# Ledger of designs, part 2: VHH binders against LysM domain-containing GPI-anchored protein 3 (LYM3)

Target 1, 370 residues: LysM domain-containing GPI-anchored protein 3 (LYM3), of Arabidopsis thaliana (Mouse-ear cress) (q6npn4)
Amino acid sequence: KSTIEPCSSKDTCNSLLGYTLYTDLKVTEVASLFQVDPVSMLLSNSIDISYPDVENHVLPAKLFLKIPITCSCVDGIRKSLSTHYKTRTSDTLGSIADSVYGGLVSPEQIQVANSETDLSVLDVGTKLVIPLPCACFNGTDESLPALYLSYVVRGIDTMAGIAKRFSTSVTDLTNVNAMGAPDINPGDILAVPLLACSSNFPKYATDYGLIIPNGSYALTAGHCVQCSCVLGSRSMYCEPASISVSCSSMRCRNSNFMLGNITSQQSSSGCKLTTCSYNGFASGTILTTLSMSLQPRCPGPQQLAPLIAPPDNVPKELMYLPSPSPSPSPEFDDIAGGGSSIAAVPAASPGGATVSSSNSIPGNPANGPG

## First folded at step 7 (VHH; framework vhh_7xy4_2)

Design k11 (from h2 with S104Y)
Fold by ESMFold2-Fast, scan of step 7:
Structure k11 (fold): chain B 370 residues (1-370), chain A 121 residues (1-121)
Amino acid sequence: as target 1 above (370 residues)
Amino acid sequence: QLQLVESGGGLVQPGGSLRLSCAASGFTFSSYAMAWVRQPHGKGLEYIATISYSGGSTYYSDSVKGRFTISRDNAKNTLYLQMNSLKPEDTAMYYCAKPRTYWYGDWLDHKGQGTQVTVSS
């Protein structure tokens, strides 16, 4: 399943990369490695975006992040949208593959993606195309909505440990990856199915098909709308984003209800709910739907994944005057600077070196992406 | 030790046919999906076809769909590519490939030595 996924030339889907920071990097620097929106990346990891200047906060080495990416169909095979990396002093294909991109790509894969360029001598400033793994697949065995995380196996990982970490099962991991036995080697890349909240937006909406993994948040509608997915839920909850200052109306038409407002009225006949919900983004307009439903009992407070404070900005100590932070290029910044061993978020294993390339597993029982 | 050994290439006229074979050893062939890829002179690798571990599912690039057929014989650890209605643009080195385990996209865990296919008038 995870080895090759065939697709049609019009298919796209959302996916996640499991990425461990190789050094201390600013939020914007990590986002630039994958060409993704920095605040959306933070929300995918439940990191609170309301903090001032959060995009310039330093994320510590060893931190594990879920990087939201788009899978596209290229030559009949699922691939992430091409990301680009500009080489720095002392870079090698090995260090780029194993450290900078955390084993999500191999040196050989970089070489083939850049076949018109002689990479035997890697000059500073060389622009490289970096191919990254991704999968769309058909959700679970029950065809439930799922989002797939490309996870690089680390030294002491076990299938049971990975399954527990991502709220799945060894059986599901084995089936998704077409394995006959749950045997893994460091450096293997697994497709990990994450249960998700799907949307029912119209096809003309620019965020048609929006999907959010359980326990995560996402920004949409030009950063105007923030949606969340409760653990175990299949439906997302959307409300105005706290960081947006210039948005079209978020009022449900012919009402005074704003996006996210829920009014409940309990009576002997049951609980009447009136909700102003988000229905997609089209032609610069935030679409809303006012709905009314009757149920036996009013729902209790919604349980959402907690937002986590970002790490404090730790100024890099220089022998000379520190830089005033003029938005330097992330590829040319010396991110391995000292003085930032302080972490407000948990750090993941550094594991930048490749340990093994393949595992002994059964083949692929595939019939297209599903 | 994993080995993939291709054979069956050669010179053929446009409109002709060739059947490529790949003998696999050093791994449990019946447990893995397999692929054929090609590399035209001076160009990058091009995906041609993949087949599931059981042979129950096959996939093709648009350039060869309807003309090429991928198949396998798990009892003999052999992968095949039947090529019909060959065109000059099919001229390339053809590789039998074991895709990287748990990897997405077109990168290969192993590929063989290759067999040259030349289609000329």
Scores: ipSAE 0.000, ipTM 0.190, lowest interface PAE 14.4, mean pLDDT 75

Design k12 (from h2 with S104V)
Fold by ESMFold2-Fast, scan of step 7:
Structure k12 (fold): chain B 370 residues (1-370), chain A 121 residues (1-121)
Amino acid sequence: as target 1 above (370 residues)
Amino acid sequence: QLQLVESGGGLVQPGGSLRLSCAASGFTFSSYAMAWVRQPHGKGLEYIATISYSGGSTYYSDSVKGRFTISRDNAKNTLYLQMNSLKPEDTAMYYCAKPRTYWVGDWLDHKGQGTQVTVSS
């Protein structure tokens, strides 16, 4: 079971909630359950925010999302900020806890948080305080930066399976959760360490302590800057966000380099790197740092996590069927040949296979073929 | 079945020291953060200090920071509070406490029967 870490007054930290949708909900509806920024929630799940009216997109039931939250310190114990829920027709404490909030809170915890209210008769429109889990530990056994996900154990889960899914170890899960043995039960909440890229922003920056999990994105600086975790370098890569907003200058001072620009020059003396990096957001100003380094060899191209289209419950070409096996080959009667075949997305060799869509991948016309 | 049993309280002069102990049983002590809280006569519970499950992180209320030290021995299932430079304002019933997980309002899951600390003269 999860252990709450002590903290000092005014101490805040970033954490994630593992949430499975109980029904089809708009992006804004999911975000309102947790009182979080909708576009930041999408980016935490590598969902492309450049899609028109993406905040009103309907996400399918059973979709798993990582919900970014900020944990506060109360009475020397770290916990997330409580959210508020207004009851609807046919709501029970059980359905709110187990379905609406996906087991991230128990009916008993809701009752205790609302101790001065008689919840045996749950009137429509009752405003409830919902306490949510928080995990902001000081790192894994390897001392690597980590962001912690509060994960609700399902009936089919094993410690080994959870460790594999989130690229951690049974040992790290056991140690982070202060467990004497790797035993879990359905409904238990585990703090899962996700390897992350940490920031080194000044304490006066509003995004001080920004941390991004491997394969994820974060939106900061008033929606002006988009950062991603490049795990191999253990540092964040930040660039101007693709949203149309008014932003302060994103140019590194005394240079022609824009935020995210990396210039490399190989010579017999080694590789000279010049980088314009993001260094936090303070008093409406985007802070940048121009750095130069010399390495024996220039690094390869930077690999960013792919952005996916907002998930839908019905694919354009084929009916979606949940299955432990790959979808069966399409069967068509009286079809001579495929003019509308779905292109297979190549399996990613490093770090496992990932597919975002069954649609054809457009070629790069700048290179010649495709 | 969860039990917390405090000991080590007593009468002490201002500027003196006391060490409180708490024997825990009925749960996996090493898996939980622990706390010390106090209650002066006729007043509410006041947070004093917390310690993480491993003992690697400690936090203190501003009123005791620099004077009190919280520690634990997971092999003995025991929590400690070393109190130095005691003041009359430290007079209270001291409780060993196991915090709730995922709470709002009453954050204590359990607290012991307490041990009285009186700073006088």
Scores: ipSAE 0.000, ipTM 0.312, lowest interface PAE 11.2, mean pLDDT 77

Design k13 (from h2 with G105S)
Fold by ESMFold2-Fast, scan of step 7:
Structure k13 (fold): chain B 370 residues (1-370), chain A 121 residues (1-121)
Amino acid sequence: as target 1 above (370 residues)
Amino acid sequence: QLQLVESGGGLVQPGGSLRLSCAASGFTFSSYAMAWVRQPHGKGLEYIATISYSGGSTYYSDSVKGRFTISRDNAKNTLYLQMNSLKPEDTAMYYCAKPRTYWSSDWLDHKGQGTQVTVSS
């Protein structure tokens, strides 16, 4: 595989940008830099959207975020051209490329993408096209489902460290990026394969082909449904989104089971499992499937990506300090100013905590009070 | 261990043709996409053409589309660039490249010494 992908004019895919904040910005301000939906951005990073006024929370400088984008085919090569930046006082192509967009684009690439504009004098209010790196790699290769993260190499990075951070291998990173050896330089951009859960929705659904990377959430069905990748199974789990008000029915047909409800009843003849699952969005209607099965044993609890609390305008106290951490946990970048700030992992919550099968009447713990 | 060695450049008159070759070694050539890039004297690198690992897909910059043809011989670990209808603006050092990242402006770590193409009378 190569990071330069040949493509046709109809080729598109979902992709992710690995973005590091250059300064403290509100959630809405970061989303505006990329022209992306702020709640979708938060969910891509497993940040809990149920917090009041979460879109106005301040994200600290040096925080690493996964920014969801659509990767398109332009001149036979995959890239994103939907991002535009309006220049401010004292901006240079260098500061826009290296600081504002965190090295995801070079000054030369901005110049080429805006060849009709005289950039030798950068007047305030100039609208610039910002070409962003992205990859699909969904051609003839029989790879497992994955989303590709465009990651800017830092001075302290190693291939082994990057591979460990994103649960991949040095071999896979080397192959995806068409490298003859695992040699990297600061400022290089790597396509990092993130394992993902793909959907089996019908082709007529508007979210046909929905794909969610392990360790994140996504909104679909007009923001009515929230989905995540179940750790270890590559199965997508969907439930009603916490911020939805006006949605079509999320109940399975001819039943009282709500989307996301999983009930199990153990008996001497085995475990009876009843599941109300999401099956796509079509013509304003949320499609659901009620299934019942009999298995020898009830399945164990489903592991969802833990939802993390958004940063407050006033710094939160450290909620936990694992050392060493054997598993990847969502972490914010360290902040400058007299100490490090570590992302707080909240106590198990209804929206992102471990879900358990119920051996009794009560419903899904993931949809409990919160 | 990756090595790319370009050859086939030279002096040619406007409207002429040249065929560049690139011998690749130190990696599984048939498993990777390959590219040609060029650098005019005193200017930055510019992308010319890309070919998929199998040779089934090819892509060109607008400046050379219809005039240049990229091809490969996986059995010989060799990449080619057929250049027709050459213009003075095509004068540059031409480099064979194994792409590391599409968005990196520094392509030199995946190139050999290059081969000079000069288009003039």
Scores: ipSAE 0.006, ipTM 0.303, lowest interface PAE 9.4, mean pLDDT 76

Design k14 (from h2 with G105A)
Fold by ESMFold2-Fast, scan of step 7:
Structure k14 (fold): chain B 370 residues (1-370), chain A 121 residues (1-121)
Amino acid sequence: as target 1 above (370 residues)
Amino acid sequence: QLQLVESGGGLVQPGGSLRLSCAASGFTFSSYAMAWVRQPHGKGLEYIATISYSGGSTYYSDSVKGRFTISRDNAKNTLYLQMNSLKPEDTAMYYCAKPRTYWSADWLDHKGQGTQVTVSS
């Protein structure tokens, strides 16, 4: 795969930024740095949004987050986005690039993006344009469905370590980044393929090309629809989102089935399955498809991606908590500093599921077969 | 130590041809995609062409498709741009660029000193 792909000015695609918090920040503050929806950001990290006032919850320094972004085409070959940052006391281009944005941008790139601004003295309240990386590669019927994470290489990282962390291979990382050899340097930005559930929505849908990483959630259709990608299925499961009040109809046409309803009837001839599934968002209308299939055995109950409690920023010694309770799942990341950092992690490797031709990633019209 | 040195620019009449070269050093050239970008006087950088690390895939801006050909010689650590049917609008400083990956403005940090192409009668 080329690291630079041609695109058209009308093309958009979904991608993720790998971001490590530089200090304790509220959910809304983190979302504001990237100008993304706070609830969508939480769901991309499998954080349970049902917690009261979760948008004002304080997330701990060193927490790693996947920031869901929508990329646009710039200059015909780049997938990119820009966000805006208002400078604070003691900010430098270096601290903004390396700490605030975690190395997702360089000081020189900020300088170029703000050529009309005198950056030799950063007065408090200066509004800066921050260009950010965006990895969106065209899939084919032969390609594994994947969503790409822009990952900043750290000093301790190895290609093998990164591959293991994100359930991919050194070969896949090398190929995706158009590298002949697995050579990395601290500060390099790698496109990391995350196994994902792809969609087959029509090209006229606003969320055409929606793709969700295995074990994560996404909000779409103006917050009306919530979709997840489960470890074993590689197909999206979509249902009405609990936070939306004003939505178009979510019933499958000419039926009593609501979006997300699955009816199964086991018999000696097999299992008859009837599903009302989500098929995209177009002109304010939620599109649904009613499908019927016959399978050898009925599937178990629909399994959703595990949700975790919002990570806590309170150090253990200050909480006066009793001994930690055993968790059914291992702690995913202890970088939350001894607070409530237990994450629900799928028991099986995210990369263990088999990819089928039905899970092909939709191609970008600007990018032909290469 | 990463260096990109462009050459081959000059004055050419409309409809003429030029071949640009870029000598790369200080990195494993064969492991990276390479690009040509240009900057007309007083304007921003404009993408021209990209080639994959192996040379198996090439991409062009709509303004140069069918006229320009990007190629590489990994044994010589050299990138080329063959420019045919040149137009006055092609007048610019041409830069060889090593994009980091896919990120917008990647080539801005990793471009050479450039070679001037002037197309005039």
Scores: ipSAE 0.013, ipTM 0.438, lowest interface PAE 7.2, mean pLDDT 77

Design k16 (from h2 with S104D G105S)
Fold by ESMFold2-Fast, scan of step 7:
Parts: structure tokens; C-alpha cells; sequence
Structure k16 (fold): chain B 370 residues (1-370), chain A 121 residues (1-121)
């Protein structure tokens, strides 16, 4: 089933395309297929952008990428604003649709989009309009932040497998796609809801509009800041990255508070909560916001955001338990009356392995260790 | 070397039960989600069930929900599938499988050589 829907000419939203590389391509080459910003693409996939000339680094065949796109209304149908492909030797509409664009478009859709072009003979250098699907759902003011991934169903896929792969449920997939039953066929385009943490950075920040799927992280501010989105969270948590070397100040202005520090002081008049939070990266400067609030009582101990290893550190993201317990450790997030769709809180990387412990480990708020 | 070895298949009457086992080796079994998939003769792979690394979460295809139960014993590096109320349409080669991570392009990383289940009247 396709997720393409009718729309008005003013409808726009941010969305993601699920894309699998058909061959080894440079970052700039992948970005050019979708006419997206290379750095934004890397950030959407938690890929380290601190490497010099990262835009020319090679991404391997079969790598799965989330391609950030803006959905717009074109001729009454919701789709990406536009993308163009310049044909190469031996290209066919079939190879362009099925390999180059990973089944996100059909040969018939390319033909319709280029009805004035003779596609029976494709010469090198022919510029084709490629219509790409996208999913866009209006939330209420009370809805959880979400990104919608346009995903092409593969031959071995199942609704349960896809739900597990993207940390959602068969029920949510069925409802989002207006399906009567969780039945899919290879080549179907499915809208997958990805719960996400959003940011409120200023428009002049380099990382303006940063949004992170649940269970993932992003490195930003030239590798100096790590922002994570804990499973079930709506707000990202940012702290100094452990691998940063040369960074602008991460202290909140006119204070000794370090980025990520949340301190509380109980008094007879209430609890004074002081937070030093990340507010974007602009012109080589890490922006911070110091906020103070007065609450009746101080919040209890907080779980620290898990350190999710970069995709190239996949071996470190795997658990190593030489002597596992005969019985599983209690799951802290397990609700006695809860459904099976309530997942444990494993740390997860978009491009790599899941990292988790047999226990949820509550931690004190980060105190900003260097 | 990563190895998955299935056992427990066989011929069974409709309405009967079978318990499949999968012995895993060559990787840290307790760190990965595991799955059972099946392939009827002449057809494609069909997902049956998935279990989280700890066993705390399980997912089933609608065709087997309520009839099949997936479980694991991390101390023994073994995956199980309890199959009840078997139907002729459950006839297939059953594979123990290690899925790829949820962000990878290919859903399955490895699958074993399989164990045949035949439900006949």
C-alpha cells in the first residue's frame, strides 16, 4: 500500500525517506540523488561530521539511511518538493527506480512525471524528474513529536519485523497507514512513525531544526556536543561529547554551570532548579541557555541519557556478558499491568547495533565531567 | 563462526504440537534479538516470531498469534518455538534467524539450515 495522499497547495512538513545504498557512494553523491544538504543527511543518521572533508567519504553498499526531506503538495498529491536524476550509461527506468532510488519510485511513476520526454531510449545525460513519496501527518498540540519514514517493503519483511526494527507497534503501523489488516507485499510503501525529540534552536544556528528519533543520538557543534533522545522522550538531552578536543566554551554565561548540568536546591520557599542547556551552534560558538525555575519540590533522581556509540563503533554498542544470570534482571520500566508493546529501554543506534543492559540504571544528573 | 542449528521438526497430525529448538554459537547470543521464520515449499520467507535479547518482549505474525510461543534460554544459548494447534498451512521449513539491527537495510543477518515441519492428515 502507498502512503501518498491528497493535499492542499500550502501543506508542508518534515519527513524521512528510508533508503538503502545500491552501491558504494560518496556522501555528496547520495545527497545529490535527493537534493538534500549532506550535513543534514549525516546528522539524521548519527554519522560523525567532525572528519575533514566528510562530504567526500564513501558510504558502503547496503547501508540503510534516513534521508531528511520536506514534503510539499504538488498537483494535489503530497510528495517531496523535487529531485532530478541525470542518466548514466546502461540506465533503464527499471534500474533507476529499483536500484538507484531503492524502490521509492516505480518506472511507471517516472514515465508519468516525464510524459514529454522520450524514455524508450535513454542517452547519457538525460535529466529526469523523479517523484518521491513522503508521509506527513498533522499532530495535535498534545501529540508526541514524530518523524514519518517512507519505507519500501522488502521481500522478507513483515509488519511485526518492521515494527520491531523501528521501535513501533503493528497497531500503530496499521493505523498510520489506514490498513484494515497488517498485510503487506514487497514494493509497498509504508509510513513508519518514528517517535522523536525536537529542538527549539534559533534559525541562525547551523543545527537549526535538529530532530532525533527515539533511542538515537546526534553529534553536533563540530563534534563538541552530543544530543540524545531517550526512548519515550519528547525532549533531547545535550551534554559535552566525550571525544571532543577543541571546543568553544560550554559554560552558561555568567555562571559556573556546565552544559548538561541540572542542579536543585531545596529551601523553605520551594525548590530552585537551575539548568544549563544547549541552544544550538552558530559561527563556531556553542550557544547555551541558563534557566532557573521555582517548583514546590525538587525532582527525584534522573536517569542519564545513555551513551550511544557512533555507527563505526558498533562492536562497543554490543553487550558483552561472559557470565549471565540464570534469571533476567528486573526491568525497571516494566509495568505490571502493561502490554507487551511496552519495550524495555535499550540504547539504539540508527546505523548500528542496539546497546542495552539487563537492568535500567538510574543515574544522578550529569555534573559536566570534562 | 556464527552458527544456528535447528531441531525438533517432523511429521504431525493437524491439531498437534511440536517444539522447535535452535542452538546458537559463534556470537554473544544474549546480546541479540532472535527470530523464527518459515518457508513453505515454493514460496517466500514468512516471519513467525521475534524475541528481544532479554526475552522481555515478543512479537508474532497474526497467522500464529495465540498458537505459537517463542522463548529463549540465554544461559544455554538456545531459542525455542512452541507450536500448538498446528494446521496443514503451517507446513514449511522452519529457520532460526538472527535479525540485523533495526536500522540496517537487510532484515535478516543469518539463518540456520532449517528443520522441516509437515502437518498432514
Amino acid sequence: as target 1 above (370 residues)
Amino acid sequence: QLQLVESGGGLVQPGGSLRLSCAASGFTFSSYAMAWVRQPHGKGLEYIATISYSGGSTYYSDSVKGRFTISRDNAKNTLYLQMNSLKPEDTAMYYCAKPRTYWDSDWLDHKGQGTQVTVSS
Scores: ipSAE 0.000, ipTM 0.094, lowest interface PAE 23.5, mean pLDDT 72

Design k17 (from h2 with G105N)
Fold by ESMFold2-Fast, scan of step 7:
Order: sequence, then structure tokens, then C-alpha cells
Structure k17 (fold): chain B 370 residues (1-370), chain A 121 residues (1-121)
Amino acid sequence: as target 1 above (370 residues)
Amino acid sequence: QLQLVESGGGLVQPGGSLRLSCAASGFTFSSYAMAWVRQPHGKGLEYIATISYSGGSTYYSDSVKGRFTISRDNAKNTLYLQMNSLKPEDTAMYYCAKPRTYWSNDWLDHKGQGTQVTVSS
């Protein structure tokens, strides 16, 4: 029994596990290890789901992946208990914990989670519950929406390096993990806050509470709608998905605007934006909202997240001094699956105005009678 | 040397209130999240509440949500638990605790000596 986040609620949240692949595996094989939806896993890593036969593409050993999971409160501790592993020839609790699940769970935690099972002998085909620690936190001291990644510290890691890699700060990492100093040890599990785009869908929508980490995608509304979170923006952008499925109307009511369309008009009063946005999925119907807003300047083209995640940012060393504490430096030679499947990013949002580089001084102070 | 010293426990009637305090020393209190846990006689530890290093985020057990309030004073290195609408089932030894910052075989880094709360008519 051990975790980085104690809890009290029966509430669940969406969370991420930071997983480094221990061997070459197909997309479906990795998804099966965690019993997660392969499409959701691909989108969490900005991997384009439109690539032919992407589920059978091989992901190389040492690739870093974000695995989307549902995090629950169990016995006062945040963890996922939905993952099960069937033992194979030569498996040990140590090899399952340290290699197969990349240190996201300890051998001791596996034993405790399977207390009703005699684990003194690991027969081939034994079904084990794999308790995966995770984090939910209802926000950071920065008050920004975030999804939390459970990250296993490697021997070459530093707090500054981890903060840079995940576009967070050493301050946020120390705050979330209740640290007095940025001291880490290889094998430790850190909660890393990933800035996220939040939704404001109504509670009756099936995707109520949808949140997407920066640089990732989500597929919703019966695979009809694809939503993304880009850069440091907190605004979710949704558009029709490229998957060929039967979908309800994606037009804003009584208009020619399609979901995702943004029209801007610059004037002396500022920039007038008209947006057809996604507002959730209810009773088989895609909900849309047509909105109009006035802002000081028109936005430039929307910058979209890369569809193929780059190789892990782990340094390659020519000379390595083996020690009980430092981890070996991994090397990534290959692009994930299919090679030629590294394709163009999605198009910028439609209807936007060209960039305008001007500043506006706020404010017009309230005037009294006169 | 890290020390956590609880106070404020006692005997109280059902429906009553108590405020527990925890004086922390030997570490940079303002840099760490803190928790309250309790242990009824002959039972295991039960999580009650957690507060972030700054006090900006708080979390509660379903059994106490709406009745208990966790707070902290970083200038005084003190953690508090305001307990309202106390029930007999709240009878337990209450501990101020510092959670571990990383994965470990025990999620608690340290806990104090405890302060006994007895709710009885």
C-alpha cells in the first residue's frame, strides 16, 4: 500500500501514466497491457488514427507513452485497479513490475492487491490485479486546469529536466508532490501536472467534464468529434473526426456554420468573432453552440499539436559508468510504427483573420456624471 | 529532527465540535502538503483530509465531507482540523501526518503521537 496522493472521495478522474516501452510491441499489444482503448491511447500521444492499419503498427522499445486511465479512490489511496495481467513463462513479480509495467507498480503492491491469491508460485496463466498509482488533484496552486501524469524517475532525470520536458515548472512539481527541495531518486513516482483544456458541456452530456492535456487529442460523440488542446491555450478546439462513422448534424442551428468554423472581422471597435463550437453529446445528438464575441485583436492561425510524438528526450552517452543507482541512457533510433505514417498536422482552424501585431492599452475608466 | 505534535482532542457529546491543532518543526512546513488521519481502537488507519503546501487545495474523506475543515497557518507552522457535528463513529486517535513525496511502501512519511477524540453521550 503506497501512493503519492491520498484521497477520500468516491469520485473518479481521467489521469495519465507515463510509460516507457520495455520491448517492441504493436499498438494493440500496448493497449492490452493496460486494458485501454487503443484509439484513446494513440490520441493521447498525438498519433494520427487515420493511418491505415495503425493498430498493428509496431512501437519501438524505449518509446515514452502517455497511457490514459481512470483513477479512483480505493482505501484512501488514488489508484487504478482495472488493469489485469496474465503471467507468462519466466515471469516474476519483479520483472512484471519493473520491466513490463516500467516501474509504475512495485512487486509488493502487486502482492498486496492479490492477497486472496497464493503468489508464492507464479503459474503460467495466473491472472493478477495490477494496482497503478495515479493522481487526480482538483487543481494546482496555479489554479489552471490540469491532468496528472504518474512519471517514473530515471537515473539521469533532474527536476528541471522533467519540468522542461512536460512544459511545467519546478515550482509546480515541488508543490504537487509536497517536496521541500527538488530531490528525486531513480524509481520514484512523481505526479506531473500537465496543463489541460477544459470543456463547459452541460451535465446531461455523456462527455460532461471532458479535459484534454496540452498537445493531445480526444475522440468523442461516438467517434464523430475530435477535440484537441494546443500549446498553452486552455481552450478546447473541436472539429469533425476523420473516422468514417454515421454522425448526427454538426451544423450550428439556423446557420451555415459547421462545427469548428471561426469567422473574424476586424473593425475600429475591435475583432468580432463568430464561432460554431461543440457543446457535448446527448442522446445520440451532437450539441453545438453559435457564439459571437468582441475582442481587441483578431487571433492568428490556430497552431495544432503534432500528430506524431517525437522520440523521448533522453540523452545518448558514449561512455557510461555502471552504478547501482543510475539508469542506462536509452537510445531511440526508429519512428513509431510504419515510418511513412508520419503525416501532416491537421489544418489550421477555418475562418480566422490574418495576424495583427498591435497592442491595446486596457481600460476605459468609469466616468461620473458630467 | 522532524516533529509533529497534535493537541485539542478530548471527550465531546454527539453533535458537538472540536478543533485539533498540529505544531510542526524540524522541516520547511510551508513546502509540504499535510494530512489528518485517524485510527479507531483496533482498526486500521483511515484517511480524513489533505491540504496542499499553500492551502489552495483541500480533499476530504466522504465520511467527514461537509463536517470537517482542514486548514493551515504557514507563518505559525501549524495545521488545523475543525470538526463539527461529531458522531460516535468519529471516535479515534487523530494523527497529523506528512505524506511521502514519492512512491513508497507506506504513503505516510511521518505522523505525530496523536490526540484522542471520544464522542460519547
Scores: ipSAE 0.000, ipTM 0.121, lowest interface PAE 16.8, mean pLDDT 73

Design k19 (from h2 with D106N)
Fold by ESMFold2-Fast, scan of step 7:
Structure k19 (fold): chain B 370 residues (1-370), chain A 121 residues (1-121)
Amino acid sequence: as target 1 above (370 residues)
Amino acid sequence: QLQLVESGGGLVQPGGSLRLSCAASGFTFSSYAMAWVRQPHGKGLEYIATISYSGGSTYYSDSVKGRFTISRDNAKNTLYLQMNSLKPEDTAMYYCAKPRTYWSGNWLDHKGQGTQVTVSS
C-alpha cells in the first residue's frame, strides 16, 4: 500500500480527499462524515450554491467528490485533523472503512486510532476517530501551487488512466508518490497533484494563504466573496458571491468600481487596464486594491469554470429501480427470442426479517461482498 | 496463554432452562467482544450470540432470539448464556468464543473445548 506524503513538520495545510458516495446522502450528511463546511465542499466540486436549500439536496450514490480537508503531520505521515464517525446499527469496522469512507482508511487503522478496545462488535452511538490520509507537498520552495488529492486505486485503474482523469502525468504521479515504477494495486492510496491558483493576501487577513484548485471555487469573507481559479493566468478571480448575506463594502476605495470589475481603454500605443481586485478579509472588512496597468493589447474576457446545478431531490427508491423499458418502437425487429419484460422489483422486505440460519452479525466484514 | 473454559451444560427436557458460563483468562477480557457458537453432532458451527466489550450491545441469531440471553461480568472475566424454552434442535456442543476484531472469512479467533447441551425427554 502506497504511503501518503512522509513529513517531519508540525505545520497544517489544505488538501483534498477523493471520495465516492456509497449511498444517497444529503449534502450536509456527506459534509458531516468529514467535518467540513458543506458550502466549501460544493464549491470544491463546482456545484452552484445559489440554489435555495442546497445543503439539503440529495447527492446520488457513486458520485465522485473532492472533499476539502485540513492536514497535519502525525507520526511521520500527513493525516487529516480529527474526523469522527458516530456508529449506527449494523456498522462494522469493515463497512465503515470500505463503504462509508470508501477505502480511504483501513479497519486496522481505525482500530489503532481508537486504542485497544475491540471494535469487532460496535455499540450504537460510539464516536470513532477516523484517520484519513492527505498530502501537502506545497513547501516554500514550490514555484507553482498545487493541492493534493488522496485517491483510492480501484481494480481497473492504470497510472495512465488516473493521470489523464486528473490532468497530470505518470511521471508526476510516480515522483510525488516516491515510486520506483508506475505499479499500483487495488486499495493503494495515491497523492495526485491538482494545479491551483494562489493568493497574495496579507498575513493578517483571515483567508491568508487561500489556494483554489483548477476548475473549483471558494467562498470567503463571511460568504460575501466568491473566488475561482482562472486558467492560464494562475491567478484568482474574485467577485461578489450570489448568496444574500450582510457584507461590508465591495467597492474599491475612492472609486465607483466594484470588486471583480475590469475596465479597458485602447489607445494609440497600448491598453489602459483598471481592475478592482480582492485582497483578503480582515476585521470584518473586505479588502480591495484598485490597480492600473498598461499592456500592448487589451485582454479578452475572463474564462471561468462553469458551475454545475446540484442534483434534484429524488426519491431514494428511484435510484435503485431498474430503468423502465422503452415503450415507443418504430422498429419491427423483435424476432430475437425475447419474452415478457420483467418490470417489477421483487417486493419490499417485511421489516428486515432474515433467515434464522444466517451468520450475519454486526462486526463481520463478510456481511457484504468481500 | 489464552484460555476459555465452558461449564453449565447437561441434559434438560424440552421447555427447560440452562445457564452456561465461560471463564476467560490470558487476555484482557473487558477489551474484547465475545460470542457463543454451537455445533450439533456431525454438523458445522452455528452462530448463536455476540456481546460487545462493554455489554452495551447484544446480537442473536433468529433461531434463539427471545429465548437466549448473552451477558458478561467483566470484573469476573466471565461470559454467560441464559437459555430458556429449550427445544430438541438446541442439542449441540456449545462453545464460548473470542471473535477476530476484523476478518475475511473465518471470523472466529479462539473457542473453548465446549460444553454439551442435550434437550431430550
Scores: ipSAE 0.000, ipTM 0.380, lowest interface PAE 11.9, mean pLDDT 76

Design k21 (from h2 with W107Y)
Fold by ESMFold2-Fast, scan of step 7:
Structure k21 (fold): chain B 370 residues (1-370), chain A 121 residues (1-121)
Amino acid sequence: as target 1 above (370 residues)
Amino acid sequence: QLQLVESGGGLVQPGGSLRLSCAASGFTFSSYAMAWVRQPHGKGLEYIATISYSGGSTYYSDSVKGRFTISRDNAKNTLYLQMNSLKPEDTAMYYCAKPRTYWSGDYLDHKGQGTQVTVSS
């Protein structure tokens, strides 16, 4: 498990922040808040990136997201220091800590991280370092690989409830956090161990140590490769990412197999399996390995983590819809053919459309100081 | 209600020593990491030191490494900071603090009322 207390000044790892949106925000706005890649953030939450203009989809308030970060050792303490926030009108350290960053940092921690500045009154445009707590999995002989999620304890939470939500145990939570007792208080931040698929990429690979939690995706190799984890005896499954426009070859050498291609042939002597797998990213080159093995039985179809539609999208295939009323509104084909301008359209676009919008909603009851 | 009460501050000569104490109540002290932070007059808070719930791990800011020692007595619900080789730049209000995380002392949940340390000739 994670060496939570002692760490070295060069120790880094992949980690996740458990973030709950305080207001409706676009994907790009949430990603900007943490200075993370928007598509990597979407894939960490198994949100389908194939949807058009997905980066501008609105994510609703109260949505829980896993935010991928790099966890570093600074002064013997594991934290992310790459996140910066520029203050806005009406911001306080309390509203930034408790609302904007969902309790993943306290007002006092922001003050400590910005110790040369008096932050008792914030001027608009002040750039703040936001220190975010995290934990690294050091690879134990006794446990399966895990990726740690920084989770803010809420007033209604129990250790048993948190353990159930993230498919872990009270014992594992207590052990990972080096706790003397399973006692929690609202606002405490726990390292929650998420079982994960690890990689065996060479140390010279840019993505050396890539680890993906069960039921999730990760983007790597300069956006060229996406990998997923479904727990089992196999390595993580990697395939070409749908958004890549310029990538090095993803074909296994001396073969017709593309990255992610798995061929199986069942016979009386067993199943012959041929796989073109991802082996890391080095100097702009996607490394692949062609492997052949004989197994007693062919594996079933490759199980991938389920992809979900962006939360603000209407699913293409709906289930459990209520029956329409006997006196419905005008038919949808009438609305589509009518050419009405009632539908909301963006007031601003890269192309420079200028349309006045009276559709702007002022205020938000959840918007404000912590 | 959670309460932290610092004591042991005062006036000391450069090169001198001082020991701060923090009496904790209203929570299971032995189950939580604890920290010391300070605030010089007219400046922001500065992290000083953190100790794990058992006392088995300690961490220090670069400005105090080798000079300050954090320790705890779980039987007495008390946190300590031994300060040696004090410098004028160590002059500050010193606060005992409970971090937000069980594994990290960098992130504060609560802090006490403070005790003033002044280092001058």
Scores: ipSAE 0.015, ipTM 0.480, lowest interface PAE 7.4, mean pLDDT 77

